# VHH binders against NH(3)-dependent NAD(+) synthetase (nadE), part 16

Target 1, 296 residues: NH(3)-dependent NAD(+) synthetase (nadE), of Coprothermobacter proteolyticus (b5y8q4)
Amino acid sequence: MNTAMEETQRIEQFLRKALVSERKHGYLIGVSGGLDSAVVLKLLVQAVGKENVLGLILPDRDTEKKSTTLARSLLEQEKVPYKVISMTPLLRHLGVYKDMPLFLLPTRGLKESIVRRFYNDYTKKLNKPVFFAQWEEPPTQLPYFYEGIAYYRIKHRVRMATLYYYAEKNDYLLVGCTNLSERLIGFYVKYGDDVCDVAPIAHLYKTEVRQLSEYLSVPEDIRNRPPSPDLIPGITDEYSLGINYETLDQILAGLEEGKTAEDLKQLFPADIVELVINQVKFTQKLEGKPYMLKRA
Below, E stands for the ipSAE of ESMFold2; O stands for the ipSAE of OpenDDE; V2 stands for 0.75 times the mean of E and O plus 0.25 times the DockQ between their complexes.

## First folded at step 5 (VHH)

Design d16 (from b4 with Y32H; framework vhh_sonelokimab_d1)
Fold by ESMFold2-Fast, scan of step 5:
Structure d16 (fold): chain B 296 residues (1-296), chain A 124 residues (1-124)
Amino acid sequence: as target 1 above (296 residues)
Amino acid sequence: DVQLVESGGGLVQPGGSLRLSCAASGRTFSEHAVGWFRQAPGKEREFIGAISYSGDSTYYAVSEKGRFTISRDNSKNTLYLQMNSLRPEDTAVYYCAAEPGWYDLEDSSEYDYWGQGTLVTVSS
């Protein structure tokens, strides 16, 4: 990417231009307490002013308390109006929590321990990190596989619906916080957190978003957190992917630069290179949904 | 979960001052913004002002700015409303209310938790 300063200015201009082009009054953003939404919030405030930004914090039963605390603290520091809406009543009404047998466990630590045991068991039975296997037919010995997938995906889709409701109510654009690393490997929920009107960091790798976060003075408490979608207790991005972003981004950038699989296998473990390349190819096919007939 | 109880109401003469307190219980008070509302007989409930969860931001109704000051002490789980230069028109039941955000603060429907109210009477 350009220098952090140049890239910040380019994104600010992009955000102002989109607002004028769409004849909208401001931006709505979901703030998670994670790095990506913190960077996007800072960019929005610098581009269009705090009075033209509305933040939503959308926790549910499984959200870390620290996530909500950090999101609220950041929005307060930036003087951005915000609303906190618990997703728990809606998810409970839909029966989501009945499908995942964690409701009787009294502590988050106990929930995380049990979830991680299931995740580790799944990884062993699938012979690859769970994320890369979610679109394959599971072995019959994996209990709650489809319930688990439905459990985390519905959370992002309910949040998306809530975000659009407030965006449209205020005549604002919905901004997305998905980065390029996530986009290229499909680390997002289709028709959930990938859905937005404007995506100001979708062209930046996760490691580049970290560089912007330092330049924009995002609080260290947010910058130092392990990235997590915060959908399932104990499951971070890197735990789910089985690879850190430094390695992932080097492989992805290498592919962008024209390096072959053989070139990359000299620099990184062959099995990891193959998983990433195969996932990039699969994700390109995912963009073809919904399936539609073309005219004969 | 937040429960709120107002206190400090009473009879005060015009031009006088009064400080209302709102005592909170429940584990999430320090995560909530808190506002003060009042309702006079035969009138609708009106917004007075609000203070953010940290105390760093305050917002006042235009008509009340300068006479009323809101503060909070999260260590004591207490919200305060300092009322100065009181007028007969300030006679009302005063309510404290809590919301988890900092949005549309004058809209009473944004507030999830309400106290029962404390009566303030301004007369000679």
Scores: ipSAE 0.506, ipTM 0.825, lowest interface PAE 2.1, mean pLDDT 87

Design d20 (from b4 with A33N; framework vhh_sonelokimab_d1)
Fold by ESMFold2-Fast, scan of step 5:
Structure d20 (fold): chain B 296 residues (1-296), chain A 124 residues (1-124)
Amino acid sequence: as target 1 above (296 residues)
Amino acid sequence: DVQLVESGGGLVQPGGSLRLSCAASGRTFSEYNVGWFRQAPGKEREFIGAISYSGDSTYYAVSEKGRFTISRDNSKNTLYLQMNSLRPEDTAVYYCAAEPGWYDLEDSSEYDYWGQGTLVTVSS
């Protein structure tokens, strides 16, 4: 990417032009307490002013308390109006918590331990990280595998529905916080957190978003948190992917530069390179949905 | 969950001052933004002002003209409203209310938790 200063200016111009193009006066953003939404919030405030931004914090039963605290603290520091809406009642009425009844466990630590045990067992049986296996027929039937997938995906979709409701109610554009690393490997929920009107950091790798976060003075408490979708207790991005963003982004950037699989296997473990390349190819098929029949 | 209980209401002469308190029970008061509202008999609930969960931000209704000051002490789980230069028009039941957000602060429907109210009568 360009220097952090140049890229920040470019993104700010992009955000201002989108408002003019769509004849809108503000942005609605979901703030998670994570790095990506923090960077996007700072960019929005600098581009269009705090008075033209509305934040939503959308926790549910499984959301880490620190996530909500950090999101509120950042929004208050930026003087951005915000609403906190619990997703728990809606998810409960949909029966989501009946499929994964973590409320039966008395502490968050126990919930995280049980969830991670299931993920570790799945990783052993699938012989690959769970994320990469979600679109494949598992070699053996795994208990709660599909319930687990449905459990985390619905959370992003109900959040997106809520975000759009408030964006449209205020006649604002919905901004997304998905980055390029997530987009290229499909580390998002289709028709959930991938859906937005404007995606100001979708062209930046996760490691580039980290560079912007330092330039924009995002608080250390947010910058130093392990990246997590915060959908299932104990499951961070890197735990789910089985690979850190430093390595992932180097492989993705190498592919962008025209490096071959053989070139990359000299720099990184062959199995990891193959997983990433196969996932990039699969994600391109995901972009072709919904399947539509062409007019005769 | 937060339970709120107002106190400090009473009869006061025009031009006088009064300090209302709102005591919170529950473990999450410090996570809530809180405001004061009042309601005179036969009238709608009126916003007075709000203070953020940290105490760093305040917002007041234009009509209060600097006569009212909101403060909070999170260590005591207590919200305060200092009222000065009171007028007969300030006669109302005063309510404290809590919301997790900092949005549309004058809209009473945004607030999740309400006290039962404390009566303030400004009369000669």
Scores: ipSAE 0.481, ipTM 0.818, lowest interface PAE 2.2, mean pLDDT 86

Design d26 (from b4 with Y53F; framework vhh_sonelokimab_d1)
Fold by ESMFold2-Fast, scan of step 5:
Structure d26 (fold): chain B 296 residues (1-296), chain A 124 residues (1-124)
Amino acid sequence: as target 1 above (296 residues)
Amino acid sequence: DVQLVESGGGLVQPGGSLRLSCAASGRTFSEYAVGWFRQAPGKEREFIGAISFSGDSTYYAVSEKGRFTISRDNSKNTLYLQMNSLRPEDTAVYYCAAEPGWYDLEDSSEYDYWGQGTLVTVSS
């Protein structure tokens, strides 16, 4: 990446040019209380001004209270107008919460413990972190496996629909917060949080987004949080992936630089290198959907 | 999950001052922005002003002449409206209302929770 200053200026220019190109007057952003949306919010405010940005906070029953509190605090600090819309009534009406009975526990601590117990069991039976197995038929019957996948994916898709409703209502562009690390391994919900009009940090690795967050003076409470999609109690990015971003990004950057699998296996555990390389190859196939017939 | 109860209304002489309170119950009051609205007989509800969840941001209707000030004490779960230089046309039922965001503050439909109102009469 360029220096943080140079990259910030480049992204700001990109964001301003997109508004002119699309003849739009502002940006709508979903703010999660996580690092990526915090960085994007700061970039939007600097690029187009606080009055041309609208934030949405879209919590559901399983969202950490701290996520919503940090999102509100950041939006207020930046003086950006925002709306908070609970996704819980819609998800409950769709039957989402009844499809995963293990989430009916009375306390968050108990929910986290039960969820992690099931994830650990899944990891043992799949012989790999759950994230990497979600597109494969499980070798054994796992209770609630498909219900679990549907449970978290629907959350991002209803959020996407809500974000577009407010973007179109205000004649704004929807900005996305997905980074390069997530894009390369498919760590996103397709047709959910990957959907946007403008993706200002999609070219940056997670570790580079952290560098920008320091330069942009994102509050330490947000910068120091473990990255999490905040979809399932207790499941952070690194818990789901089984690897930290420092290691993941070094492998991904090494591949970008032309390093071979053999080169990377000298620096990192061989099983992790193979897992990442195989996932990058698989993720490229996701870009080919929907499947469409060519004209006869 | 917020219940609001206004108090402090009553009869005030023209030119006088009055401080209204809005007591909130529930563990989540500090997560809400709160606005004040008023409704005079035969008229629609009118926005007065709002204060953010932290108290760091305030927004007032352009029709206010700097006479009204909103404040909050989250440790006491209470919102205040300080009204100065009161005029007969300020006679109305005053309502406090809460919304979880900071958006389209003059639109009463954005507010999820409302108090019952407190009557303010400005008369000699």
Scores: ipSAE 0.478, ipTM 0.810, lowest interface PAE 2.1, mean pLDDT 86

Design d40 (from b4 with S57N; framework vhh_sonelokimab_d1)
Fold by ESMFold2-Fast, scan of step 5:
Structure d40 (fold): chain B 296 residues (1-296), chain A 124 residues (1-124)
Amino acid sequence: as target 1 above (296 residues)
Amino acid sequence: DVQLVESGGGLVQPGGSLRLSCAASGRTFSEYAVGWFRQAPGKEREFIGAISYSGDNTYYAVSEKGRFTISRDNSKNTLYLQMNSLRPEDTAVYYCAAEPGWYDLEDSSEYDYWGQGTLVTVSS
């Protein structure tokens, strides 16, 4: 990345140019209380002004209350108009919570404990972190495997639909908050949180987004928070991936620089290097959907 | 989830002042932005102003700015509307209303919870 100042200026110009090119009046953003959306919100306010930004906070039953509080606090500090819309009624009506009836458990701590027990059991049986195994043929002994995948993916897709509804209602562009680390390993829900009109940080690694967050004076409570999609109680990015972003980003940047697998295995555990390389290769295949026939 | 009850309405002379209160119960008051609206007989519901969940941001209708001040005390779950330099045209039923966001504040349909209203009459 360039210096934080230079990169901020490039992104601001990019955001202004996109509005002009699309003949739109502003940006709609989903604010989660996490780092990426906080950085993007700050960039939008600097680029186009607070009056041309609308925020949505889209919590559901499993969202940490702190996530909503941090998102609301940030939007208030920036003086950006925002709406809070619970996804819970829609998800409940679709039957989503019947697949994971966590409402039967009395505390959030107990919900997190039981969810992590299932994840640990799956990790043991798959011999790799659950995230990397979701596209492989599951062992017949993994109960609720497909229900679990459907449970978290639908949450991002209903949020995407809600975001577009408000973007189009206001004649705004939908901005995405996906970063390069997530894009390269497929750590997103296809047709969910990867869907947007403009993606201002999609060229930056997670560690570079952290550097930018310091320059932009993102509140410490958000900067120091463990990254999480906040879809399932207790499941953070690093818990799901089994690797921290510092290590992941160094491997990804090394591959970008032309380092070989053997070069990287001198710097990092061989099994982790192979896991990341194989995931990058697999993620490239996800871009081939939908499958379409050419005209005869 | 939030129940609102207005108080403090009554008869006041032109040029006088009045302070309305809105007491909240149910979910934590500090999670909601709260607005004041009024409705005079035969007229549409009119937005007066709003205050954010934290109290750090306020927004007023242009016609009412400078005469009316909104404040809140989250420790007491109470919202206030201070009304100064009252005119006969300020005669109306005054309502407090709550919403979880900070969006489209003049649109009454954005507010999920409403009080019953308190009558303010400005007359000699």
Scores: ipSAE 0.468, ipTM 0.801, lowest interface PAE 2.5, mean pLDDT 86

Design d49 (from b4 with Y59N; framework vhh_sonelokimab_d1)
Fold by ESMFold2-Fast, scan of step 5:
Structure d49 (fold): chain B 296 residues (1-296), chain A 124 residues (1-124)
Amino acid sequence: as target 1 above (296 residues)
Amino acid sequence: DVQLVESGGGLVQPGGSLRLSCAASGRTFSEYAVGWFRQAPGKEREFIGAISYSGDSTNYAVSEKGRFTISRDNSKNTLYLQMNSLRPEDTAVYYCAAEPGWYDLEDSSEYDYWGQGTLVTVSS
């Protein structure tokens, strides 16, 4: 990455050029209370002005209260207009909450405890972190496996649809908040949070986004919060991946530099290197969907 | 759910002042932005101003900025509208309303919860 100052200027120019090219009035952004959307929000305000940005906060029943509080606080601090739209009525009407009876527990702490127990059991039966196994047939029968996958994926897809509805209604571009670390390993929901018109930080590793957040003076409460998609109670990014971003990003950067698997296995545990390399290869296939026949 | 009840309306002389209160009940009032609207006989509903959930941001209708001040006390679940230098054209039923965001504040349809209104009459 360039210096934080140089990269900020580069991204600001990129965001302004996209508006001109598409002949649009501004940007629509989903603000989660997490680091990535906070950085993108700051970049948008600096690039195009607060009056040309609209924020959406899209909580559902399982969203941490702190996520909504931090998102609202940041939007108010930046003086950006925003709407809060609960996803709960739509998800309930679709029957989504019926697919995961575990989420009928009376307290947040109990929900997190039960979810983590199931997650740990799944990790043991799959013999790898659940994230890396979600596209494989489970070797042992796992009750609620497919219901669980459908449960969290639909949340990102209904949020995507809502974001596009408001973007198009306002004649705004939808900005995405996916970073390079997530993009390379497919840590996103395909046709959900990966879908956008402009992706200003998709070229930056998570560790680089953290550097940018310090330069942009993102509030400490957001910067110091563990990254989480906030889709399932108790499941953070690093819990789901079984690896921290510092290690992940070093492996990914090594691959970018042309290091071989054998080179990386001298520096990191071999099983982790293999998981990351195999996941990068698999993620390239996600970019090839839908499968289409070539003209004869 | 949030329930809102306005109070403090009444008869005041031109040039006088009046403070309206809006008392809220319900668990989530501190999470809502709250605005004041008024409706005079035979007129459409008019936006007066709004205050964000924290109280750190306010937005006023251009013509009312300087005469009217909105404040809130989240510990008391109460919103206030201080009205100064009142004129006969300020005669209206005044409503408080709550919305979860901070967008299109002049559009009454953005507000989820409404009070019943309190009448303010400015005449000699």
Scores: ipSAE 0.470, ipTM 0.805, lowest interface PAE 2.3, mean pLDDT 86

Design d55 (from b4 with E99Q; framework vhh_sonelokimab_d1; at its last look DockQ between E and O 0.96; V2 from the best seeds 0.00; counts 0 for: pae E 3.2 > 2)
Fold by OpenDDE, look of step 6:
Structure d55 (fold): chain B 296 residues (1-296), chain A 124 residues (1-124)
Amino acid sequence: as target 1 above (296 residues)
Amino acid sequence: DVQLVESGGGLVQPGGSLRLSCAASGRTFSEYAVGWFRQAPGKEREFIGAISYSGDSTYYAVSEKGRFTISRDNSKNTLYLQMNSLRPEDTAVYYCAAQPGWYDLEDSSEYDYWGQGTLVTVSS
């Protein structure tokens, strides 16, 4: 990676050029209170000015209040106009909350505990982190397994739809906040948070994004938070992955440098290396097209 | 839910000053941007100004800039409108409103909560 300064300049220029090429007037960004969206917001403001950026905060029932607070604070600090739109009514209407009845639990703490219990049980039965297992049939029936998957995916998709509505309404480009680490292993929701017009940090590993966040003076309370989509109580990225981003990025970078599986297994646990490699391969195959017949 | 109640309206002479208050109920007042609107008889509702949730940012309609000052006290769950150099054309019902973001502040439809209004009459 370039220096933080050089990379910042590069991304800013990229963002400015994108607006010109697409003949749009600004950028729309979903702000979650997380690191990635914070970094992207900072870059946007520097690149095109606060007057050409619109932020959306899209919480639902399961969103941690702190996330919204941090998002709001950041947007206020940057003097960026923003809207707060709850997804709860729409998700409720779809029956999403009934399918995973976390509402029966009276406190967030209890919700988190129960969700983690299920995840731990899944991990044990699947003999691998839940994220890596979601693409294959489980060996046994797992209670609420598919419901859980549907639960967090629909939230990303509803967010996506909402973001695009406001982007189009304002003649703005939708910016995505997915990073390279997430993209390489497919740690995004198809037709959800992967969908955007411009992806300014898609080429940066999570660890590189962290470096940029420091350079861009992202607030510490955002930087110090565990990465989380904040869609299911108690579940962080690293919890889902079973590894931290430091380890993941080192493996991914090693692969990029041409290191073999055997080379990487000398540095990292063999099972983790295999999981990551297989996931990367799987992700490369999943790209873009529905299952369809070829032209005869 | 946020409930808003305006007060401080009344009769004032031209050139006089008046301070309106908007009292909010609930625990979420500090999360909302709040603003002032007014509606004169037979006229459309007019935006006056708004203040961000933290109080760090204010925005005023061009026509009102300099005479009116908006402030808030989150510890008291109260929004204020200081009006100076009042004119007969300022006669209207004044409303406070709240929105969860900071967007299109002049558009009344962006506000989720409204007060009942308080009447201000400027007359000699």
Scores: ipSAE 0.869, ipTM 0.944, lowest interface PAE 0.5, mean pLDDT 94
Fold by ESMFold2-Fast, scan of step 5:
Structure d55 (fold): chain B 296 residues (1-296), chain A 124 residues (1-124)
Amino acid sequence: as target 1 above (296 residues)
Amino acid sequence: DVQLVESGGGLVQPGGSLRLSCAASGRTFSEYAVGWFRQAPGKEREFIGAISYSGDSTYYAVSEKGRFTISRDNSKNTLYLQMNSLRPEDTAVYYCAAQPGWYDLEDSSEYDYWGQGTLVTVSS
């Protein structure tokens, strides 16, 4: 990455040019209380002004209260108009919460403990972190595996539909907050949080987004939070991946620079290097969906 | 969830002042932006102004700038509308209303919770 200042200026020009090219006047953004959406929000305000940005906060039953509080505080500080829409009634009506009935548990801490016990059990049975196993055929005796996958994926897709409704209602572009680390390993929900009109940080590794967050003066409360999709209680990015972003990004950048698997295995555990390389190759296939029959 | 109760209405002479209060029940009042609206008999509901959940931002309808001031005390779960230099045309039922965001503040349909109203009559 260039310096934080130079990269910020480059992204701002990119965001302004997209508005002109699409003949739109503003951006709609989903603000999660996490680092990526906070960085994107600040870039939008600097690029096009607070009056041309609309924020949505879309919590559900499993969203940490702190996430909503931080998102609201940031939007208020930036003086950006925003709407808060609970996803819980719609998800409940769809029957989503029947697949993961946590309502009988008395505390969030207890819910997180139970969820993590299931994830640890799955990790043992799959012999790899759960994230990397989701596209493989699971053992026939692994309970709730498909229900769990459907549970978290529907949340991103419902949020995507809501974001587009408000973007189109305001004649705004929908901005995405996916970064390069997530994009390369497929750490996103296809047709969910990967769907947007403009993706201003999709070329930056997570560690580079952290550097921009310091330059942009993102509040420490947000910068210092563990990255989390905030879809299931207790499950952070690093918990799901079994690897921290510092290590992941070094492996990904090494591959970008032309280092071989053998080169990287001198620097990092061989099993982790193989896991990341295999996932990058698999993720390239996801970009080709839906499968379409070619004209004869 | 959130219940809003307005008070402080009554009869006041032209040129006088009134302070309306909006008392909220429920632990989540401090998470809501609150607006004031009024409606005179036979007229449409009119937006007066709004204040953000923190109190850091206020927004007023152009027609009401300068005479009316909105404030809140989250420790008391109470919202205030200070009305000065009252005129006969200010006679209306005054409502407080709450929304969880800070969006389309003049649109009454964006507000989830409403009080029952308090009547203000400006006459001799």
Scores: ipSAE 0.554, ipTM 0.839, lowest interface PAE 1.8, mean pLDDT 86
Fold by ESMFold2, look of step 6:
Structure d55 (fold): chain B 296 residues (1-296), chain A 124 residues (1-124)
Amino acid sequence: as target 1 above (296 residues)
Amino acid sequence: DVQLVESGGGLVQPGGSLRLSCAASGRTFSEYAVGWFRQAPGKEREFIGAISYSGDSTYYAVSEKGRFTISRDNSKNTLYLQMNSLRPEDTAVYYCAAQPGWYDLEDSSEYDYWGQGTLVTVSS
């Protein structure tokens, strides 16, 4: 990565150019109260001005109140217009909450405890973190396993649909907040948070996004939060991955530099290195298109 | 879930001043932006101005700048509309309304919660 200043300037020019090239009036951004969307919001305001940015805060029943509070505070500080649109009615109509009836548990603490217990059990039985196992058939019956996958993924897809509706209503481009770390290991939901018109930090590792956040003066209470999609109580990115971003990014950067698995195993636990390398290879094979028959 | 009750209306002489209050009940009043609207007999509802959830941002209709001031006290769950230099054409029912965001402030359909209104009459 260039210096934070140089990279910020580069991204700002990219954002201005995309707006002109696509003949759009501004940018629509989902603001989660997390690091990546905060960095992107700061970049948008600097690039195209606060009046050409519209923020959406899209909570659902399971969203931590702090996430919404931080998102609102940031948008207010940046003087960006914003809407708050609850996803709960849409998700309830689809029956999502009945499939995972967490609302029956009286406190968030209990919800988090129960969810983490299921994840721990899944990890043991699958002999790998749930994120890496989600495409595999479990060797034994795992209660709520497929319901949990569907529960997690549908929330991203409902958010995606809502974001595009408001982007198109305003003749705005939808900006995405996916970073390079997520992209390389497939830490996104197909047809969910991977879909956008413009992806200004897709070339930066998560740890590099952190560096930019300091330069851009993202509030400390956002910068200090554990990364989380905030869709399932108690589950952060690193809990789901079983790897912290510092380690993940060092392995990914090593691969980019041409280091071998053998080289990396001298620096990191062998099982972690293999897990990451296998996931990167798996993600590289994903086409992002439906399987299609060739024309005869 | 916010309930809004306006008060402070009444009869006032031209050139006078009046301060309206909007008392809010509900656990999350401090999370809402609030706008003031008015509706004179036989007229469409008019936007007056809005104040953000924190009170740090205000926005006023072009026609009303300078005469009216909006403020809020989140510790008391109350907001205020100070009206000065009142004229007979200011006669209307005044409403406070709340939205969870800060968007399209003049569009009444963006506001989820509405008070019942308080009548202000400026004698002609």
Scores: ipSAE 0.403, ipTM 0.779, lowest interface PAE 3.2, mean pLDDT 88
ESMFold2 (binder alone), look of step 6: mean pLDDT 80; pTM 0.819

Design d57 (from b4 with E99T; framework vhh_sonelokimab_d1)
Fold by ESMFold2-Fast, scan of step 5:
Structure d57 (fold): chain B 296 residues (1-296), chain A 124 residues (1-124)
Amino acid sequence: as target 1 above (296 residues)
Amino acid sequence: DVQLVESGGGLVQPGGSLRLSCAASGRTFSEYAVGWFRQAPGKEREFIGAISYSGDSTYYAVSEKGRFTISRDNSKNTLYLQMNSLRPEDTAVYYCAATPGWYDLEDSSEYDYWGQGTLVTVSS
């Protein structure tokens, strides 16, 4: 990317132009307490002013309390109006929590331990990180495999619906917080957190978003948190992917520069390079949904 | 779960002052913004002002700026409304209410928890 200063200016101009072009009054943003939404919030405030931004904090039963606390603290520091809406009642009425009955476990630590135990078992049986196996038929019967996938995906989709309700109610654009690393490997929920009107950091790798967060003075408590979708207790991005963002982004940037698989296998483990390349190719097919018949 | 109990209401002379208190119970009160509303007989609830969860931000109804001041003490789980230069038209039942956000603060439906109210009568 450009220098942090130049890239910040470019994104701010982009956000102002989108607002004018769509003839809208402001931006609605979901704030998670994570790095990406914190960076986007700061960019919005600098681009269009705090009075033209509305934040939503959308926790559910499995959301870390620290996530909500950090999101609220950041919104108050920026003087941005915000609403906190629990997703738990809606998810409960949909029967979502029946697929993951963690309410019987007395502590969050025990919930995380049990979840990680099942993830480790799945990783062994699939012979690859769980994330990369979700679009293929499992080689053996895995209890609750499809229920687990439905469990985390519905959370982002109900959040998307809630965000659009408030965006349309206020005549605002919905801003997204997905970054380039997530986009290229499909690390998002289709029709959930990928859905937005404007995506100001979708051209930046996770490591580049981290650089912007330092320039924008995002609080250290947010910058130093392990990235997590905060959908299932104990499951961070890197735990789910089996690869850290530093390595992932180097492989993705290498592909962007025109390096071959053979070039990258000299720098990184061959199995990881193949996994990433195959996932990038698969993600292009995911972008073709919905499938539609061509007029005869 | 948050429970709110107002106190400090009573009879006061025009031009006088009164401080209302709202005592909160519940582990998560410090995570809530709190507002003051009033309701005179036969009228809808009227917003007076609100204070954020940290106390760093306040928002007042346009007509009440300068006469009423809201403050909070999170260590005591207590909210205050300082009322000065009281007028007969300030006669109402005063309610405190809690909301988890900082949005649409004048809309009573945004508030999840309400006290029972305390009567303030301004008359000679």
Scores: ipSAE 0.497, ipTM 0.816, lowest interface PAE 2.2, mean pLDDT 86

